VH-VL binders against Lactate racemization regulatory protein (larR). Designs and how they scored, part 18

Target 1, 221 residues: Lactate racemization regulatory protein (larR), of Lactiplantibacillus plantarum (f9uss8)
Amino acid sequence: MVLTDIEYLLSYLEAHHVPTIKKKRHTYLTYHGLAEHYTYVLKDGIIKNSIILQDGREYNLSYIAKPDVISLLRDEVSRSTDQPFNVRIESEYATFYQVNRVAFWKYVNSTPELQNYVKNYYRKKLSENILRLQRMVMNGKKGAICAFIYSLVDLFGRKVNEGILIDFVVTNDDIAGFCGISSRSSVNRMLKELRTDGVITVKNHKFIIQDVSYLLDQIAN
Short names: E, the ipSAE of ESMFold2; O, the ipSAE of OpenDDE; V2, 0.75 times the mean of E and O plus 0.25 times the DockQ between their complexes.

## First folded at step 8 (VH-VL; framework fv_ebronucimab)

Design v4 (from v1 with heavy chain Q106R; at its last look DockQ between E and O 0.15; V2 from the best seeds 0.00; counts 0 for: pae O 11.4 > 2, placed apart)
Fold by OpenDDE, look of step 8:
Structure v4 (fold): chain C 221 residues (1-221), chain A 122 residues (1-122), chain B 111 residues (1-111)
Amino acid sequence: as target 1 above (221 residues)
Amino acid sequence: EVQLVESGGGLVQPGRSLRLSCAASGFTFDDYAMNWVRQAPGKGLEWVSGISYNSGSISYADSVQGRFTISRDNGKNSLYLQMNSLRAEDTALYFCAKDEYYEYGRGYFDYWGQGTMVTVSS
Amino acid sequence: QSELTQPRSVSGSPGQSVTISCTGTSSDVGGYNYVHWYQQHPGKAPKLLISEVSKRPSGVPDRFSGSKSGNTASLTISGLQAEDEADYYCSSYTSSSTYYVFGTGTDVTVL
């Protein structure tokens, strides 16, 4: 059986007895700007990457809900050990492999499969971030919200009778943070509009997308 | 300026009915869920009932379920609480409170009225 | 559970820090970041103090802070002042039949 890149990484880490750390929901694995000597690989759970802006607002970057390296922005050559963003646990628990940064890159440099993983990682992350920037800049506030909600489909979406359930609780503040919207009332209003228009509904504090086409129409491509 | 003004409280005998009103101003009333919270004399806060912005979702505390009915008139910026089969334990100061979240059940109460007193006694 | 558990009373001297705990279950405090805190002075309506565990609305001094660990949320008042003498209530969303539940309330006394 051919392993995917991430599966190979996980198997490699396990085979090398890399220690794991388990974190509880809404605790932080790392903080932006603080020194960190480890590279973390999500083994299980859901995390949110974010940064704190100069004005004190939190900007949410992404959810990670599958095994993956949390960040590869720092390499073995970089003297900066500062974490690039906050990592908060969103699931009840999350488990991480905790690898010394230097050791991690030693592994990468000695293993062609891991080198390939890293290459693909950067391509994927770059693509995701470009798309995110395009959506945020080109769509305005409402479009950004629509784009964000749509983006949740791949992460948490499940088909139900009524549409597509986003099987993950996302708060209005989370949405604001993902979309760069400072006004809580604006987010509330726009979500209300989407609900009123039959685009989305909310059950058990989770979104159900009823009109995917509408969301897509609001997204500039 | 956000204002919430409760009215309709008074002294009633057990088993009787009373209707409370809350007049809202200073914000877009139909954008927000509204709630009733009560406080018995010398006691803590107790959530009573909530209603979403369009009355699509309604919820009650177990203690009042089947006896109280929450409603709203968005055209009049008003919230109501019809209280039937009143009991002595319903004696309390009743507050209306604005719910900040559009999602019913997830919000916090950022604005409160001063309350209207309901006394149920023989 | 009809109420979240708070200490009945907490006291401190001016300038000290006091902490009020709010304990629930995984169905409320432990399950969500929908824990809020209210301050109520005698004869007054409650006032929102902290929303969603740690968010401070405008007008609330930064000496008020909130946190949560497991099934317990905490309100910390640093630099206690005479004006902080009041009742404090936590609240949370709950996945039970009711949407909201309040704590039992804590009387904070400034000595």
Scores: ipSAE 0.000, ipTM 0.500, lowest interface PAE 11.4, mean pLDDT 89
Fold by ESMFold2, look of step 8:
Structure v4 (fold): chain C 221 residues (1-221), chain A 122 residues (1-122), chain B 111 residues (1-111)
Amino acid sequence: as target 1 above (221 residues)
Amino acid sequence: EVQLVESGGGLVQPGRSLRLSCAASGFTFDDYAMNWVRQAPGKGLEWVSGISYNSGSISYADSVQGRFTISRDNGKNSLYLQMNSLRAEDTALYFCAKDEYYEYGRGYFDYWGQGTMVTVSS
Amino acid sequence: QSELTQPRSVSGSPGQSVTISCTGTSSDVGGYNYVHWYQQHPGKAPKLLISEVSKRPSGVPDRFSGSKSGNTASLTISGLQAEDEADYYCSSYTSSSTYYVFGTGTDVTVL
């Protein structure tokens, strides 16, 4: 049986008896700026990466909603072990393989299939970061919100009779944090415009996208 | 001026029904979620039920689930609470509360009515 | 179970400072900034006092302030005045129940 590169990584970690840990919703796996000696690999669950600013505002970077390595921003030679962002559990629980950072890179360096995973990981993360930069820099606030909502389709989208259900509860604080918007009232106003124009609606606390083309038209290309 | 006026309270026997109404004015009613909150005599506040701007999200406190039904008529700027199978423990002052947000739960209640008293006895 | 813990009562003399705590969990007070405070004078409807942890609506005196640390939100009344004698309730969004929870309430007495 042929394995995807992430399936290979998970199988490799299990074969090496790498321990797992489990965390509940809205607890943190790691915090920005604190030393971290482990590489974590998401086995199950959904997490959110963020930076919490000194004034208490949260700048959200990304979701990870399927098995993946949490961060490979540093290699085994780097002098600093500071965690690049906060990792908060957004699902009811999340399970992680916990691997010593140096040991993880030893596995990678000795295993061609894991080297392929790492190459694809960096390409994927670079592409995601380019899109995030575009959202934050090249759009007005409304365009950023539209881009963010559209980005949720791949992670949480499910076709329903009323349109595309985003099958995940996203708060206006979360949206503000992903879009770099300091005011919840500004997010509320723009979401009201989208509701009034028939672009989105709400059912059971979740968004349903009714006009995808409108979202795309608001996003800078 | 934002105003919320509750009506429909009264004295009823256990097992009977009442329908509460809340007439809203001074704001665009269908932009906001609405909530019912009750306060038994001498007790604290208890959230009873909430409804989103479009009725697409509705929830109830466990104590009233299956017996109470929240609804709204955006054409009449009115919020309702149908209370069936009333119990002595439902005795309370019932407040209509405007949410500042289109969905209940995340916002705060910026305007409250004066309440309508429901007494369930004998 | 699904409620936020507040002290039953606090008291102070005019001009003093009092603080009311509101303790929840990571699913409500700890997980979100949707924490609000209401003031209720006897026989009156509740009134919004503080929104989103620390924001004062127009018309609320600056002696009222709010903060949060971990799973606990706090309301502070600096320079206590006679009219501050009332019941105070916190509330929060919650991801783990009916989406709203109120605190147990705190009776503030001005000596």
Scores: ipSAE 0.046, ipTM 0.648, lowest interface PAE 7.4, mean pLDDT 86
ESMFold2 (binder alone), look of step 8: mean pLDDT 92; pTM 0.933

Design v5 (from v1 with heavy chain Y102F; at its last look DockQ between E and O 0.55; V2 from the best seeds 0.00; counts 0 for: pae E 2.2 > 2)
Fold by ESMFold2, look of step 8:
Structure v5 (fold): chain C 221 residues (1-221), chain A 122 residues (1-122), chain B 111 residues (1-111)
Amino acid sequence: as target 1 above (221 residues)
Amino acid sequence: EVQLVESGGGLVQPGRSLRLSCAASGFTFDDYAMNWVRQAPGKGLEWVSGISYNSGSISYADSVQGRFTISRDNGKNSLYLQMNSLRAEDTALYFCAKDEYFEYGQGYFDYWGQGTMVTVSS
Amino acid sequence: QSELTQPRSVSGSPGQSVTISCTGTSSDVGGYNYVHWYQQHPGKAPKLLISEVSKRPSGVPDRFSGSKSGNTASLTISGLQAEDEADYYCSSYTSSSTYYVFGTGTDVTVL
């Protein structure tokens, strides 16, 4: 049986009896700028990473909604590293493998399948950062919201009769934080435009995307 | 100006039904979620039920789940609460509350009606 | 079933500051900035006083202010006046099945 690179990582950690920790909704696993001696791997649950802007606002960077390593952004040999962003639990609970940083890199350096995982990890993170920059720089506020909603399709999207259900409750504060919008009323006004134009609707507190092409047309325009 | 006028309250016996109405004016009714909030005599506020702009999201407080039904008619700018199997504990002043957002929960109640009294007594 | 905890009563003399706490959990007050405050005078409907933790609607005096720390939100009335004698309720968005919860209410008495 051929395992994907993430399946291989998870099975490897289980085989080495790597301990797990469990965190509940809206608690933090890590904080930006604090030293951390562990690499964390999401086993199950949903997390959000963010940073605190100089005016005190929390700017949301991305969700991790599938098993993945939380961060590999620092050197490979130090016993500890400063965390690049805050990590908050957004599901009821999330479970993480907790592995010593030096031990984690020893596993990777001796294991070609884990090296492949790390290559794919950096490719994915680069793509996510490019999308974040696009939201911040190239789109107006409406384009940023459209880009963010579109990005949720891969994370939480599920086809239903009414369109594509985003199977996760996303608040207007979350949208503001992901899109760099300081005004909740601006988010609400733009969501009203999307509703009126037949692009989105709401059922059971979740968005249903009814016109994906509209979202794509607004990005970088 | 925004107006919310509740009606349909009254005295009823336990186990009976009652239907409350709220007539809305002065704003675009189908842009906003709507809520029912009640206050028993001498007691605090209790959120009863909410409904999104399009009726696509509906929920109820645990105390009324299965007995009450919220609905809206956007063509008539009206909000309703069908209250079945009434109990003495349902005795309260029932307020209609406008949400500032199209989905209840994430907004706040920027306008309230004056309420309609429901008394459940033998 | 969940309620936000408020003190039953708070009192102060004219000109003093009073603070009302509103305590929840990380699933409501602690996890979101959807904490609001309503003022209710006897025989009247509630009125929005503070939205989104600290935002004051037009027409609300600037002696009313709101803040939040952890799972506790606070309403402060600076320079208490006789007209501030009323009941005060906090509310919050929650990730539970109801999506909305009120506090237990606080009766403010001006001595």
Scores: ipSAE 0.586, ipTM 0.822, lowest interface PAE 2.2, mean pLDDT 88
Fold by OpenDDE, look of step 8:
Structure v5 (fold): chain C 221 residues (1-221), chain A 122 residues (1-122), chain B 111 residues (1-111)
Amino acid sequence: as target 1 above (221 residues)
Amino acid sequence: EVQLVESGGGLVQPGRSLRLSCAASGFTFDDYAMNWVRQAPGKGLEWVSGISYNSGSISYADSVQGRFTISRDNGKNSLYLQMNSLRAEDTALYFCAKDEYFEYGQGYFDYWGQGTMVTVSS
Amino acid sequence: QSELTQPRSVSGSPGQSVTISCTGTSSDVGGYNYVHWYQQHPGKAPKLLISEVSKRPSGVPDRFSGSKSGNTASLTISGLQAEDEADYYCSSYTSSSTYYVFGTGTDVTVL
């Protein structure tokens, strides 16, 4: 069986006895702007990357819900070691490999498989960020919300009788942060509209998408 | 104008049952979660139970779990609280409260009823 | 945790500022920006005063303000008026067994 890039990385980290840390829900692994000397690899759990501005506003960037490196924006030659964003645990617990940044890149530089992982990592992240930018520049916040909800399908989606269950609790505040909406009330209003129109329903604080086509139609191409 | 009117309170003996009702008006009832909050005489507020707009999410305080049942009839713009196995400590003024954001958790109560008094005493 | 901790009573003279603290844990006040404040006059139903730490609903005077630091939220009443004499309750979303938890309540007296 051929390992995927991430599986290879995980096996490598395990083989080298890299220490792990376990964090509880809604604690932070790292903070934007603070010095960070480690590269973290999510072993298990769900995290959210975000930027919190000085005024307290939070912009949500992404969920990571499967094993992956949290960030590769800083390399071994980077002068700045500041963490580029906040990392908050969203699952009950999350476990991370904690690798010295220099050591991590030493591994990468010496291992073709890990080099490949890094290449793919950047491609993936670039693609994700392009989609995020598209959502942010869409005309209308409702469209952005629709796009965001749709984006959750790949992360948390599960087919059920009623439609597609997003098997993860996403709050209006979270949505606001992901969509660049300043108020929860605006998000709430738009979500209510989607409910009224039979596009989505909510059960146990989780979205069920009932009309995927509607969401797609709202997404600017 | 938003109005919430509780009813059904009264004097009951321990172990008995009582059903409270809350009639809502002035807003789209089926768009909002609803909650029950109670206040014992001379005491503070205690959250009792909450129900989402479509009854898809329901939660209870530990103190009433297994004894109380929250429900709603959106066609009648009504919220209910079935209280079974009542205890003396259930004696309180029971408020129905309109909720913002309950369905996603992390809500608050922007409108309250006047309350209905429940007294449990032998 | 069954309740958030508030001072039993706070008092001030007209025109003064008073602050009510609401202390919880990382599972509620400290974990979220979902602390709310309610005002309750004697014999009346509670009224939403502040939502989400610092948001003021329409109709609430700007002399009411909210903040949070760590596991403690605060309600500040500036320019205290006689009509502000009431009980004040904080509340928070909680990740514990219940969705909501209330504070113990604070009796504000205007001297």
Scores: ipSAE 0.588, ipTM 0.831, lowest interface PAE 1.3, mean pLDDT 92
ESMFold2 (binder alone), look of step 8: mean pLDDT 92; pTM 0.933

Design v6 (from v1 with heavy chain S59Y; at its last look DockQ between E and O 0.69; V2 from the best seeds 0.00; counts 0 for: pae E 5.0 > 2)
Fold by OpenDDE, look of step 8:
Structure v6 (fold): chain C 221 residues (1-221), chain A 122 residues (1-122), chain B 111 residues (1-111)
Amino acid sequence: as target 1 above (221 residues)
Amino acid sequence: EVQLVESGGGLVQPGRSLRLSCAASGFTFDDYAMNWVRQAPGKGLEWVSGISYNSGSIYYADSVQGRFTISRDNGKNSLYLQMNSLRAEDTALYFCAKDEYYEYGQGYFDYWGQGTMVTVSS
Amino acid sequence: QSELTQPRSVSGSPGQSVTISCTGTSSDVGGYNYVHWYQQHPGKAPKLLISEVSKRPSGVPDRFSGSKSGNTASLTISGLQAEDEADYYCSSYTSSSTYYVFGTGTDVTVL
């Protein structure tokens, strides 16, 4: 069986007995702007990347819900070792491989498979960020919310009788952060509208998408 | 004007049952989650139970789990709390509270009733 | 824990500022911006004072303000008035077994 790039990385890390750390929900692995000498690879769990804006608001960048390197923005030659993001644990627990940054890149530089992983990593992350930018430049806040909710389908979506369950609790505060909406009340209002219009329903604080077409239409506007 | 009126409280012996009601008016009842919050004499507030606008989500405090049942009748703009196996520690003023954004985990109570007193004593 | 921690009592003179802390965990106060404050006068039902850490409902004076840092939320009453003498409760959404949690309550006395 041919391993995927990430599987190869994980196997490599395991084979080299790289230490792991386990973090509890809503604790932080790293903080933006603080020195960080490790490269972290998510082994298990869900995390959220975010940044603090100059005005003090937190902007949510992404969920990572499968094994992946948390960030490769800093390489072995980078003078700055500051962590680019806040990384908060969103699952009950999350486990990470903790690799010295220099050591990590030594591994990458000496292993063609890992080089390929890094190449694909940047491609994927670039694509994701392009989509995020598209979402952010949308004309309406409601459209942004719709786009965000739709984006959760790939991460957490599960088909149920009622529609598509987003099997992960996303708070309105989180939504606000993901969509660049400063007013949580605005998010609340718009979500209620979506509920009223039969686009979504909420069960156990989880969204069930009942009208995907509506979301897509809003995204296209 | 939003109004919440609790009823059904009284004196009961331990082990008995009691059913509380809350009559709501002045707002679209079926759009909002509702909660019960109680306050023992001279004590603080304790959340008891919550129910979403369509009864799709129901939660209980550990202290009442398995003994209390929250329900609602949106056609009657009414909230209910069936209390079984009552204990002395259940003695409290029980408030009905309207919940904003319950479904989204924000859960603040913008309107409260005056409460109905439940006394459990031998 | 079934309750958020508040000081039992806080006192101040008219015109002074008092602050009530509400300390929880990363599963509640620290994990969300869903901390709310209620005011309760003797023999009365609680009244919403602050929602979502710092939002004031209509009718609430601007001398009431809320903030949060880490696992601790704070309610500040500036320009303390006699009518502010009451019990104050914080509350928070929690991801634990208890869906909502209240603070232990703080008795504010105006001297």
Scores: ipSAE 0.579, ipTM 0.834, lowest interface PAE 1.3, mean pLDDT 91
Fold by ESMFold2, look of step 8:
Structure v6 (fold): chain C 221 residues (1-221), chain A 122 residues (1-122), chain B 111 residues (1-111)
Amino acid sequence: as target 1 above (221 residues)
Amino acid sequence: EVQLVESGGGLVQPGRSLRLSCAASGFTFDDYAMNWVRQAPGKGLEWVSGISYNSGSIYYADSVQGRFTISRDNGKNSLYLQMNSLRAEDTALYFCAKDEYYEYGQGYFDYWGQGTMVTVSS
Amino acid sequence: QSELTQPRSVSGSPGQSVTISCTGTSSDVGGYNYVHWYQQHPGKAPKLLISEVSKRPSGVPDRFSGSKSGNTASLTISGLQAEDEADYYCSSYTSSSTYYVFGTGTDVTVL
């Protein structure tokens, strides 16, 4: 009956009657650069972290698709911090625990199990960010698209008869934003190459990966 | 030269069926999603149905769900709309529209046919 | 709900500017940049006028421009000409079950 560290955090927040908020698809929880007095913990739903570039394009950084803290930016004494990213809801709804920053760090500082969660959170996020940077710097645009699609397997992948279904709708603008590609036509052309080569197919607006080895080979090249 | 030519319209009685066809040329047909859009006399545009490049995504407007069936034959560069249980409210000019994208919804309709008229009256 | 709201009609004199609004929700116009505009002259098929909010296809005059703010997209016709008298429709991708939605249409009259 040993709880994982995220299960412990969620149980702790419930026991302390931490309020929740609910947001609908394509509304924003918070915006890059604005002061924020709360720490948010995803209870359920899917969100996307991004920044808006000066030219209006959305540069996408990551999804959070299971319970986790949205962001931990500063030390435990600051009353507020600038949000590092826009956080947009990508599921029909998403629910968040809303915790005052000072209160959150008081909980952590008095609770060894929450301290362990925070240490593991930073280790995990560092590892994920290193892998993300590695995939981006060793690939051209097509390799970046392959790396991005492959990364969706852990988040949304489900084995089906035709291959691995990515059980989430990802638009071309989203792909362009995750891969640093400014041209929609370039994304379309590279996706067409993957379709023609039998690597992916599309059903009900969702990707099905038919050849995972091809994706992995493109990432390594 | 992209060409979309609709056919199969006509005058029919309520409850009967019609099959519309759209012959496509001047582009690689199986690279793109295809759509049917209709316009009743004196009214606005109404999207009817869409089908992805490989028929893997198929969607219908609520007003035609269960009565109409969209299909495509990529070997013949042809789009079809089987219309069953026709009603007076289905009276419209029916357009074939090419999507610029392989999947319905995220693209735009860059080429349209001139339409085929369907009149449902008793 | 399965339609984007446009004004029924708009009129202007030659040389004036007119603006047509297209209002949706955060699930369509507000959530994506897949908003498009079509022009339809009487007796003719619709023609793509503006794609992806503001992109003008080759052959479309500079006097047509598009923009978006929040849940509302706008088409502006500057320097209105007699040939601009037509119906105008917006459309958008939607994350709802239909994935695509048209606006109600706007009749532009050149006085």
Scores: ipSAE 0.282, ipTM 0.722, lowest interface PAE 5.0, mean pLDDT 87
ESMFold2 (binder alone), look of step 8: mean pLDDT 91; pTM 0.928

